# VHH binders against F-box protein SKIP19 (SKIP19), part 27

Target 1, 302 residues: F-box protein SKIP19 (SKIP19), of Arabidopsis thaliana (Mouse-ear cress) (q9m0u9)
Amino acid sequence: MASSSSPPAAMEVGESTNWTELPPELTSAILHRLGAIEILENAQKVCRSWRRVCKDPSMWRKIDMHNLGDLDDMDYNLEIMCRHAVDRSQGGLVDIGIWYFGTVDLLNYIAHRSSNLRSLRLIRCSQITDDGFVEAVVKLPLEELELSYCSFSVESLRVVGQCCLNMKTLKLNKHPQKENDDDALAIAETMPKLRHLQLCGNGLSDTGLNAILDNCSNLEHLDLRRCFNVNLVGDLQKRCFESVKVVRHPNDSIHDIDIGSSEDEDPYDFSDIDLMSGDDDFEGYYDFSGASDFSDYDQFDF
Key: E = the ipSAE of ESMFold2; O = the ipSAE of OpenDDE; V2 = 0.75 times the mean of E and O plus 0.25 times the DockQ between their complexes.

## First folded at step 10 (VHH; framework vhh_nb_b201)

Design x4 (from v3 with D28E Y31W; at its last look DockQ between E and O 0.70; V2 from the best seeds 0.00; counts 0 for: pae E 4.2 > 2)
Fold by ESMFold2, look of step 10:
Structure x4 (fold): chain B 302 residues (1-302), chain A 119 residues (1-119)
Amino acid sequence: as target 1 above (302 residues)
Amino acid sequence: QVQLQESGGGLVQAGGSLRLSCAASGREFDWYAMGWYRQAPGKEREFVATISSGGSTYYADSVKGRFTISRDNAKNTVYLQMNSLKPEDTAVYYCAADWDSSYEDYDYWGQGTQVTVSS
């Protein structure tokens, strides 16, 4: 049993609500909070009403494949499961997040079937080549891209910016890097429409930051946490705050960034898990008031 | 998407046997539940048999003891052995696949193969 949640208190005024008899709209709202793994392995098995909602393509406009990275310890194949989830979207997929198991073949599968995909998030996907990534992404009308703890070249990033002309959000998170402005310069040259930029752990210097500020005039949020080669003081600090509504500083807390787990490092993920356990009778409660996956790694002594 | 192709249908005498095959392509199916359904003219599609990814089988009462579902994951194929056929078994038989077999709403369907049992 890996659950950390306690059973919620039942309403004491009357009998317990039967989840299988909820109106479809309320059932849909509840199920939208679940990831694809939870839906396919558990929620769709609860009753006919839930299964019907879980089969509706509108449920699959956003696919969340968050997992703990223990790929060989599962009774199922996450890549095949993800392809199944993409099929359920019936071409309506808008947002997909993939942790660890992403491959070139999976990206091509998504790209060929999801012509309206706006948001792609790849976290710790080490099996995707630069060429494979680029080939898939140029087919997609992306407005949001996350590449966290992945090893893509600056050339790949530049091609993405040149092909995805409406990029509004970029998250390019890395473990703290030595000074290097290549990413910042590529972003400045190719992504002028950015409104949200997260560069946690990037090696950019004041030079790279100035290039971003020069060219990304629509920038509203800038996250420079763990960018230890930026000296955000004086004229640069003033310029940054005059150009950007919200700025996170190099030494700000990272408790709200999903760092995830790694086989070779200490876990960073402090999320509360509210998954139900499987039983013959359905016993469980999902926290519908917004239970959060909370990741925290805070190193604020410099 | 996943493609399912049925074969082995035809005309048989009452009391005879047929074996239906369903070849799956586009993805390995050893992770999937597979099933057979049938639809007679003017009737709704009805459940015949299902086999889980783990090999557990379930049958409709009307075919229990006469039909056997099996799978060969190496060939990506599911079979329906139909023995002691009756005229009421006449229908188009559909192969189906899904992540789970708890209900009759499968995600993938074949084109169907006609089985006609003459009296």
Scores: ipSAE 0.282, ipTM 0.721, lowest interface PAE 4.2, mean pLDDT 80
Fold by OpenDDE, look of step 10:
Structure x4 (fold): chain B 302 residues (1-302), chain A 119 residues (1-119)
Amino acid sequence: as target 1 above (302 residues)
Amino acid sequence: QVQLQESGGGLVQAGGSLRLSCAASGREFDWYAMGWYRQAPGKEREFVATISSGGSTYYADSVKGRFTISRDNAKNTVYLQMNSLKPEDTAVYYCAADWDSSYEDYDYWGQGTQVTVSS
């Protein structure tokens, strides 16, 4: 009696969810996870229903212009695209992130069109001048500001702090700096309502940190990763942990920080650290000669 | 915001020609698809022609062979050359701009220019 093993039930090819027939609310929820570039270049071209959702101003309350920095290889102008995205918001823009391609003209355009902007993120935007930055930003009711790997002066930071009185979140990320408390002091002086502060790679010292702790009493999150001039030990450590709920230590991993790594920046190009060539002649010839001959492991027969 | 301003409309006899112009404001012109639409009295707005940022053109069947859309990026202007005009071409003609021309729902619109073709 040969037991006829019934062939495994053909996995019901799950009804291919027609993504084009989803309710607009669900489509919106899905598409909200895309960046502006992806929406404009891809999603809005899929079908009429998706396009309708993509054109809804509510989709553009938050604009993320994340890109890989290969601006010269792109078939489109990101600045113009960003302007278009801003227009799609119909003045409802509250959050915008700009990577690499930021310009003074673009900032002015944003500031003019988005009077309710609460969050501005500039990452590696080297084309924006201090004056242009300040001129645009002081017009905005910012509560969140990210200036990551930008070259803005401390004075610009100070002016922004003086004008944006409701700043709650600041991300000021840099490549590791020499000891410099200017940023920290500017923050301490102008941003007392900060709740979240990220200073990755900042040159602040214990003095700068103390100033921040003294003046930013609402600070809940402090990120000091790669702040190598801070000695977070003893009383300062205690003070920091008593005052702030979450503290990231200078030596903590930075893998979760989107640093917009251009492939070409060897993270290890410490080249600009003018390590003053102290000539110390440490000649010590450790002659590790001992090539021990581990010859013997024998014959096991199995 | 891209602002579009149409011009060149008017009264023309059947069989005549007219050239519409649409001037666009801003720096965005070179990157936008441009289109012409028309709306006759009591009718819905209908597609006439489009030109992509790259210069590719598409025409409604009703105007194919008679109308030519072109653009001058240096002047931020799109044109609609209309030849062999018919009374049925009587409408308000609207200029439109969008990031892409995949669909007929442009983000920017002009105020329109009246074209009247008399029999």
Scores: ipSAE 0.380, ipTM 0.765, lowest interface PAE 1.5, mean pLDDT 86
ESMFold2 (binder alone), look of step 10: mean pLDDT 81; pTM 0.827

Design x5 (from v3 with D28E S53R; at its last look DockQ between E and O 0.74; V2 from the best seeds 0.61)
Fold by OpenDDE, look of step 10:
Structure x5 (fold): chain B 302 residues (1-302), chain A 119 residues (1-119)
Amino acid sequence: as target 1 above (302 residues)
Amino acid sequence: QVQLQESGGGLVQAGGSLRLSCAASGREFDYYAMGWYRQAPGKEREFVATISRGGSTYYADSVKGRFTISRDNAKNTVYLQMNSLKPEDTAVYYCAADWDSSYEDYDYWGQGTQVTVSS
């Protein structure tokens, strides 16, 4: 009985999709998922077809300048790169995200060249002054604003709210703050059309939350993660859940928030929270002695 | 937006020399590759020379050994030294800038300067 050893199934060398020969629409769809840095430094250098797609103004309606914050280690200037990206949009820019390297000059440049900008995201942009921020932003028809881990004043926020009357989305993320309702009150006073509000780490209290709920009747999403001064219980909890479709609780996980973590700032250095060392001596010796002896797995001979 | 302005064009006799300049506006100059192109009457625009951000240069075969591209970042200016000019070099010369000079499709272009080489 000759055991006919079936020839090993020829691994169909899957036709290596020549990515350089994809239709421009597909290439665009793929490359649109890249950040501006990746497009400019890598994708546009791959081949002529990719470069053509990368130079299409439609690719630059949305600019994402996400980076790791190691600005000094980069061989290029991100501000200049961002300006170039804005130029590539040919005035068609509607959404821009800037991490770390934001400047007043850059904002002014964006505002001047992108009059139809609807979404601005500033993450950890510490070099932007309040005055410069306000001056640039009040010229823009913003509907979405993210100010994450920036140091803008509440007055700047208020002015922006007063000027950007169609604000629908606000992300105002901070490191956990002491009790302070200033931001919440400014939002309540100036942004009645909000649908999405993220206040991670905000110092708002129950009073601030109530003010938001009273004045932002269109609110669909409310993110209160790390808002430790809010006591979301009883009537306030009920009100919140009745009024807002999606509510993130202060104690919910923040793993899905792009914090742009520079490796060095352990955001969790809660070291200065003097957690009063209550001395409670709970000596409970859990004697985990029971090392059960799983000796027996036998010598099967085959 | 980067604006490029060419200068230095003119009439020159065959065998003569000319130096073109291209001044770039803005702060971006140091971060752009710069190039020179030319377009003769009735012909397509053709590559002449490029200089990278780092100063690496590349030349069209037709101008190798005769033309030299250089840049002065302090002046935001790119130059094209043209020596041993030939009637065939007669063209409108355009300055160009791009984030990357790997291809001929530069993002920014000057208005051009006329170079005429008489026989």
Scores: ipSAE 0.538, ipTM 0.824, lowest interface PAE 1.2, mean pLDDT 86
Fold by ESMFold2, look of step 11:
Structure x5 (fold): chain B 302 residues (1-302), chain A 119 residues (1-119)
Amino acid sequence: as target 1 above (302 residues)
Amino acid sequence: QVQLQESGGGLVQAGGSLRLSCAASGREFDYYAMGWYRQAPGKEREFVATISRGGSTYYADSVKGRFTISRDNAKNTVYLQMNSLKPEDTAVYYCAADWDSSYEDYDYWGQGTQVTVSS
């Protein structure tokens, strides 16, 4: 069968297109999707209209420094680029994510200039000491924190919970651990306002999970993927599903985690992936697990 | 914090030379584009010269062949060597820095240094 009707490609970026002719709302929507590296190295050079948007401090309320850790293969320094992006925010920075290159000095730079920072994500930032991390974080009104594949102590986590009284989202991801409830107990004691908790690869046991459920009564999302010391059955399973709207099970897929099993097993970084398509972007991989869990609970009303 | 400080301005006779310096502080500027702009009394600020992070240079037509921009990353400093000066070069000269130089709207600016070229 031959049918050639197709809708217009209104959102397609093409060669020789005059970018100054895009409506301002479409230009802003496109640019808000980009990370800081793409903006500074490419997008701001397209035309004067795009550059004006990229210079607006409102564009820099959220800074995404996602990269593949190929720091030596670049003709620019991501730590310095990050400071430049923070300057463009003009004190309005609310959300920042840093992969690999984070240092104590950079974290202090951010903390001193971003008094309204609500979300901090540190992924594979092995250069930051416990003391340096704590010193910076106690200055910040954090509501969201991610620490993935970083070497921070449970003592540091406890201080964060004691100082950041409105913590609503915590992502604390590790390579699968032997049984250890220290993180779970610190969370239960110090973060009662949590709504979202991701503990991928954590060593917590059923005991640690019960402590979290006892003390985090506002919990709406709980991600236990690769928590192989939790046995989610019986009374614990019932308790978890009746108290929490969305639960990810220990053996659920980790495909939507951008630093998951493929990065865990790779001794070298993926330098080419970020340049090819950006398909590793969180927006490019949507997990429908919550929809299935939601459907199952509605089914019981019969 | 981030500061650009110009120096080397002054009074010279037409045909003379001056070398302007711009010392950057608070950050390493190795990966930045750096530029010079000038503003004469009663005029708009105008582009003079820029040097990219890779060392590529660009000049306004009015200064080509007379002015040379260069940088010393070890000293975090950019220079403007100005030769064969004309009275029309009289202006306050500003140093500027940004991640790139595509559109001359730089994020960081110095306070300026006066250059006066007499008859």
Scores: ipSAE 0.644, ipTM 0.877, lowest interface PAE 1.4, mean pLDDT 82
ESMFold2, look of step 10: ipSAE 0.636; ipTM 0.874
ESMFold2 (binder alone), look of step 10: mean pLDDT 82; pTM 0.837
ESMFold2 (binder alone), look of step 11: mean pLDDT 82; pTM 0.836
OpenDDE, look of step 11: ipSAE 0.479; ipTM 0.798

Design x6 (from v3 with D28E E104Y; at its last look DockQ between E and O 0.34; V2 from the best seeds 0.00; counts 0 for: pae E 2.1 > 2)
Fold by OpenDDE, look of step 10:
Parts: C-alpha cells; structure tokens; sequence
Structure x6 (fold): chain B 302 residues (1-302), chain A 119 residues (1-119)
C-alpha cells in the first residue's frame, strides 16, 4: 500500500497586491518614506494614481534631498529639482534636508517660498557662503537646524541663534577638531531652549561643555561623539548625567550617524593631525617565532 | 516658481497660420518639459503638444502635421507654430511646464492666449 504522499499544496500565490489600486492614504503613507528624488524621478511615473498622490502638496511638507554626492554623474540638476519640490509644497514646507548641492540661491528660494519652515538640514553644503546662509536663515522660524560637515563660521551660528529664538534641536557635526570652545560658547549664549544637541566631532572642551550645561537647561539629549577634547569624567560626568537624559559619549560608535560619506573620504585620513613624531625608539623586536605545527588532525572515514 | 506668459494669439482666417510664444521665468526652463493646451468655449481643456527637456515632441492627433512645438532654451521660450488653422482650433491656448510630463499633467500654467479662427 504505497502511501501516495499528496504533493504539497501549491502555495496559493498570494493575490499580488495591486499597488496601483491602493487607497490614496495608504499610497501616501508609503511614498512618504521616499526621498524627493525618488518621488520625482520614479514614484510619480508609476501610475496615474501614484502621480496624483505625488502631486499633493501634503506630500511635500517634508523634503529630503538625500543623495550620494555624485552630482556630476546625475542626469538631472538637484538644485532645480529641489526648487520644483519646494513649489510642490505650495508654501507648506516645514522640513527640508539638502545634501551636497546646497547654494545661496536655493536657500533664498526656500526662504522666500517657505515662510513656515521649521527644520533645515544642510549636509556637506560647501557652496553656501556665511552671508548667504545668514541672510536666508534669519527669515525663517527655525526650531531645528542641522549643519553637518559644512564650513560655516561661528559668527553665522551665533547670528542664527540670536534670530531663531525657538531653536530646540541643533546638529552641528564636524570632522574631529582641535580644542575650540567657540561653537559651544555661541550655543550657550544664543540657544537656551535647546532640547537636542548633537556636536559630533566638535572641538569643545570641558569649559565649553560646562557653558552649554549652564545655559541650556532644557537639554534632554546631548551627543558628544568624537568630541575628544572633552574629558567626561568625575564631576562633569555627574553633571551631564544629572542634567541631560541621554548623553552620547565621545568614544561611542557613530555608525548610526548618516554622515553622507563620499566613498573617497577615507574616514581615517587623520593626515592633518600633525602627530608630532615623537622619536621614541621603542625597538622592541617581539620575535613572534612560535610557528606551532598543528599537523595532526587525521582520518575520520565516515 | 516658474511663471509662464503666452503671446501671439489673435484672429486668423481659416487656412492661415499663427505662432504662439510662451516665455518662462527662472532657471528651470532647460530642465522642464513644456506643453501647450487649449480650451474651447464650453469644452474641457485638451492637450495640444509637448516638448521634453531633451527636445522630444508629441502631438495630439487633431493637430498632428499642422502644429509644431519647439523651444529656444537661450530665450526660455517655447513656441507653437500653427499652420492650416481651422475654426475648430479656436480656443484659449495655455502654456504649461513641468519637471516630468509623463502623464501630461503640468504643475505650471500660463494665463492663456486667445486664438480665433474665422471661417
């Protein structure tokens, strides 16, 4: 009696969810997870229903122009694209992130078209001048500001702090700096309402940190990763932990920070750290000769 | 914001020709698809022609072979050469621009220019 093993039930090819027939609200929820580039270059071309959602101004309250920095290899102009995205918001833009391609003209355009902008993120935007930055930003009711790997002066930061009185979040990320408390002092002086402060790679010392702690009483999150001039020990450590809910230590991992690493920047190019070649002659020849001969593991037959 | 301004409309006899122009403001012109639409009295707005940023053109069947869309990027201007005009071509002609014209729905529109073709 050969038990005819019934072939496994053909997995019902689950009804391929027709993504083009989703309710607009669901489509919106999905597409909201895309960056502006992806929406404009891909999502809005999928079908008429998706396009309709992509053209809704509500989709453009937040604009993320994240890109890999390969600007020369792109078939489109990101600045012009960003301007178009801003136009799609119809003045409803509240949050914008710009990676690499930021210009003074673009900032002015944003500032002019988006009077209710609350969050501005500039990452590796080297083409923006201090004057242009200040001119545009002081017009905006910013509550969140990110200046990551930009070259803005401390004076620009100070002016922004003086004008944007409701600053709650500041991300000021840099490559590791020498000891310098200018940023910290500017923050302490001008941004007393900060709740979230990220200073990755900042040169602030214990003095700068104390100034921030003295003047930013609402600080809930403090990120000091790669702040190697801060000695977060003893009383200062205690003060930080008593005053701030979440503190990231200088030596904590930075893997969760989107630093827009262009492949070419060897994160380890410590080349400009003139490590003073102290000549210490430590000749110690550790002769690790011991080539132990693990010959033996034999025969097993099975 | 891209602003579009149409010109060149007017009265023309059947069989005549007219050239419409649309001037665009800003730096965006070179990157945008440009289009022409028309709306006759009591009718819905209809597609006439489009030209991509790369210069590819598409025409409505009703105007194919008679109308030519072109662009001059140096002048930020799109043109619609209309030949062999018919009374049925009477409409307000609108210039349009968009980053992507895949579905022929444009984000920017001009105010329109009246074209009247007399019998």
Amino acid sequence: as target 1 above (302 residues)
Amino acid sequence: QVQLQESGGGLVQAGGSLRLSCAASGREFDYYAMGWYRQAPGKEREFVATISSGGSTYYADSVKGRFTISRDNAKNTVYLQMNSLKPEDTAVYYCAADWDSSYYDYDYWGQGTQVTVSS
Scores: ipSAE 0.534, ipTM 0.826, lowest interface PAE 1.1, mean pLDDT 87
Fold by ESMFold2, look of step 10:
Structure x6 (fold): chain B 302 residues (1-302), chain A 119 residues (1-119)
Amino acid sequence: as target 1 above (302 residues)
Amino acid sequence: QVQLQESGGGLVQAGGSLRLSCAASGREFDYYAMGWYRQAPGKEREFVATISSGGSTYYADSVKGRFTISRDNAKNTVYLQMNSLKPEDTAVYYCAADWDSSYYDYDYWGQGTQVTVSS
């Protein structure tokens, strides 16, 4: 019952390359590398074969809502788009990342529809209250949590550790903080199963770091970049090296972390270390397990 | 909870007119393609008309010149103005929506409203 009055299908690509004829498994491999915005705005419009793959719930087990934070200048509403993406997962969502636009209502939407969510990443989501965050997260079987450039309290962090008993990856990235061990102590107390810990810009001291090493005996990766109250030398340095496979040092490069475009951050900061010998005591190893999440990001706003 | 609720169906004489409405709720649908499908007894569901988020419209050949689709984003509503109705237009009419695209395999569907055109 289709004719020329039917809505136009996406035009087939040129005769020398026909993406519409790719086997579904190759199409799926290509499309798995895209974020939700690219899929909904572009990839699902290419052809019927791609559309079919993009509507498959298995494509939506991981939702990446990365964006540049220019929410008022967009032709679409990312919060609405995110709800649509969650609907496409049909309850199979296990991993979601949200930049800037996260709200308590959106978190509740996700939590009610995603009982198997293992990984939640919130980056620069300043509109989420501590109570709203806790209420949503305690319902979820989280094993990975990122809270980057968000303003959640230590009390919220402690509750999460008490309720999410299998937490294995935690990223708490902040703008460089004054000395404060509260986060480190809460982590040490409540998250003994951690394998990966990223604390970029955290205010912890050697005391907080020792508490983490005392209680997180499974730790494999530890990222201390911009933790300027840690003096990673001598016995503490040896302890870290003996306990943890990969350690990122306070002054290591942050090119692979989404730090936004704040004037408070200086990517070429040479701090007081310029007055001392600058030899790297480690063999130059870098932890890239989280880098694929951040290596392409260039954020302009808080 | 997404809902599409059709209204405006009924019995109409051939040559008459009818306006269908579809109220969308549960989220803002400004960024969605909205459309109308119909299904007559014993037949497959068929495309009638669609309107993109930007207002571009497309029609099945069988309804061109007789039906007009429009949307009112402030009311979260899509309309189908049906003029010069024929007995062949008798069907259950369904409202549908999906993220804006050129394809009509929509994620969300209404329950349908009956349109009957008597000779």
Scores: ipSAE 0.475, ipTM 0.813, lowest interface PAE 2.1, mean pLDDT 81
ESMFold2 (binder alone), look of step 10: mean pLDDT 83; pTM 0.842

Design x7 (from v3 with D28E S101T; at its last look DockQ between E and O 0.36; V2 from the best seeds 0.00; counts 0 for: pae E 4.1 > 2)
Fold by OpenDDE, look of step 10:
Structure x7 (fold): chain B 302 residues (1-302), chain A 119 residues (1-119)
Amino acid sequence: as target 1 above (302 residues)
Amino acid sequence: QVQLQESGGGLVQAGGSLRLSCAASGREFDYYAMGWYRQAPGKEREFVATISSGGSTYYADSVKGRFTISRDNAKNTVYLQMNSLKPEDTAVYYCAADWDTSYEDYDYWGQGTQVTVSS
């Protein structure tokens, strides 16, 4: 009696979810996870229902113009695209992130069109002048500011702090700097309501850190990764842990920080650290001659 | 915000010609697809012609061979040359602009210009 093993039940080809027939709310929820570039160049072209969702101003309350920095290889002008995205918000924009392509003209456009902007993120925007930055930003009720790998002056930071009195979050990320407390002192002086402070690669010293701790009493998160001029030991360490809920240590990993790695910047190009070549002649000839002959591992047959 | 202003509309006899212009504000013109639509009395707005940012053109069957859409980026202007006009071409003509013209739902619209073709 040969037991006819019934062929395994054909996995019911799961009803191919027709993504074009999803409720608008669900579609919106999905598409909200896309950046502005993906929405404009791809999602809004999928079908009429998706396009309708993509054109809803509510989809553009937050604009993320994340890109890889290959601006010359792109078929689109990101500045113009960003302006279009801002227009789609119909003045409802509250959060915008700009990577690489930021300009003074764009900032002014944003500031003019988005009077309720609360969060501005500029990452590697080297084309924005200090004056242009300040002129645009002081008009905005910012509560969150990110200036990552930008070249703004401390004076610009100070002015922004003086004008944006409700700053709660500041991300000021840089390549590792020499000892410099200017940023820290500007922050301490102008941003007492900070809750979240990220200073990756900042040159602040113990003095700068103490100034921040003295003046930013609401600080809950402090990120000091790659702040190598801070000696977070002893009393200062204790003070940090007592005052701040979450502290990232200078030597903690930075893998979770989206730094917009241009492929070409060797993260290790410490080339501009003019390590003054102190001539110390350490001639130590470690003659590691020992050629040990590990000849023997023989035969095993299996 | 892109603002569009149509001009060149008017009264013309059947078989006549008319050239519509649409001036666009801003720096965005070079990157936007431009289109012409028309709405006759009591009818829905209908597609007439579009020109991409790259200069590719598409026409409604009803106007193909008679109408020509063109653009001058230096002037931020899109044109609609209308030849061999028919009474059926009587409508308010609207200029439109969009980043993407995959669908007939442009983000920017002009106020329209009246074209009347008399029999």
Scores: ipSAE 0.476, ipTM 0.803, lowest interface PAE 1.2, mean pLDDT 86
Fold by ESMFold2, look of step 10:
Structure x7 (fold): chain B 302 residues (1-302), chain A 119 residues (1-119)
Amino acid sequence: as target 1 above (302 residues)
Amino acid sequence: QVQLQESGGGLVQAGGSLRLSCAASGREFDYYAMGWYRQAPGKEREFVATISSGGSTYYADSVKGRFTISRDNAKNTVYLQMNSLKPEDTAVYYCAADWDTSYEDYDYWGQGTQVTVSS
């Protein structure tokens, strides 16, 4: 998780800490910083107290299934792992992110079990049909939607906007597109409550941008990076900076966008070299010194 | 949602043998670790045996050499072969499944099957 919490009052600087003896509140704060894969594959194996915290449904209100898209090199199936994580939420899921492996069946699994889902993020999910997406999503009380590097139609987007009346955040990122205002017009028509809008690589023109500014009066953040059919100068520039607190320009740097870095997605991106672990493994960035080995062994201790 | 159903329990004489089966319903049984646990009347549930998704096995000391856990992924079934049974083995036996092995808290549990060993 992005947030940190203060340690319990009994914790003092300079004391040797034993991770297995931490209060549940501090353990929970540490574990909230991990994604679902790290919890299931590593953190829940550390000791009985960590496993009990990891099984609490409150730990699964937000599920992040971030991965590098190397699905065929894994000893496990991310879709099945995701269903397991949703089961642990026991109906309390409010935020889920899925990279690459999303399917219509998985969306239906989530939608049927997560009636309070507020945030859905789909990144590079090429297997989901427009009909399947719409059928699942119109039943959900979404306030945040991300569709990055997916192939959904503008008609699907319009239906979502018509059904999810409290949409506050939309991220609709694409590889740079030819001029086309269809997305912008659908957003302007159906999502007047937006506060945050990210349209990286969208084909909108000045016309589409004006439509968004006309109809999305609550907009606080607008990201137009790689929107090369917008010329943000003159009157249009004035409108943007008078109406919106933070505006990212079409030619601004994209170095801080992380949407599943790969050779296909970003030509300047390259994998880190890891001295202590194998290539592109999630575990290589998360190492419980001394405890990782015992997590596998600990499960059979009597 | 994985559902587990045990069978094969019953009454057996000390020194005898019994084979328990656990049929799993679910999409991808192959990815789960499976285990057997038992609970005698008035006692806490205790670990008996586990088998990883890759087929590695582990046993409680009290059953080593007498019990054998195995799995048939084509049939979505886990087995517990119980030989040289003792009255102390009398318990309800539960099948369990989890993303990974656990000795106390699995996500999915069966309803249990009674094993009674007479002296």
Scores: ipSAE 0.267, ipTM 0.680, lowest interface PAE 4.1, mean pLDDT 80
ESMFold2 (binder alone), look of step 10: mean pLDDT 82; pTM 0.836

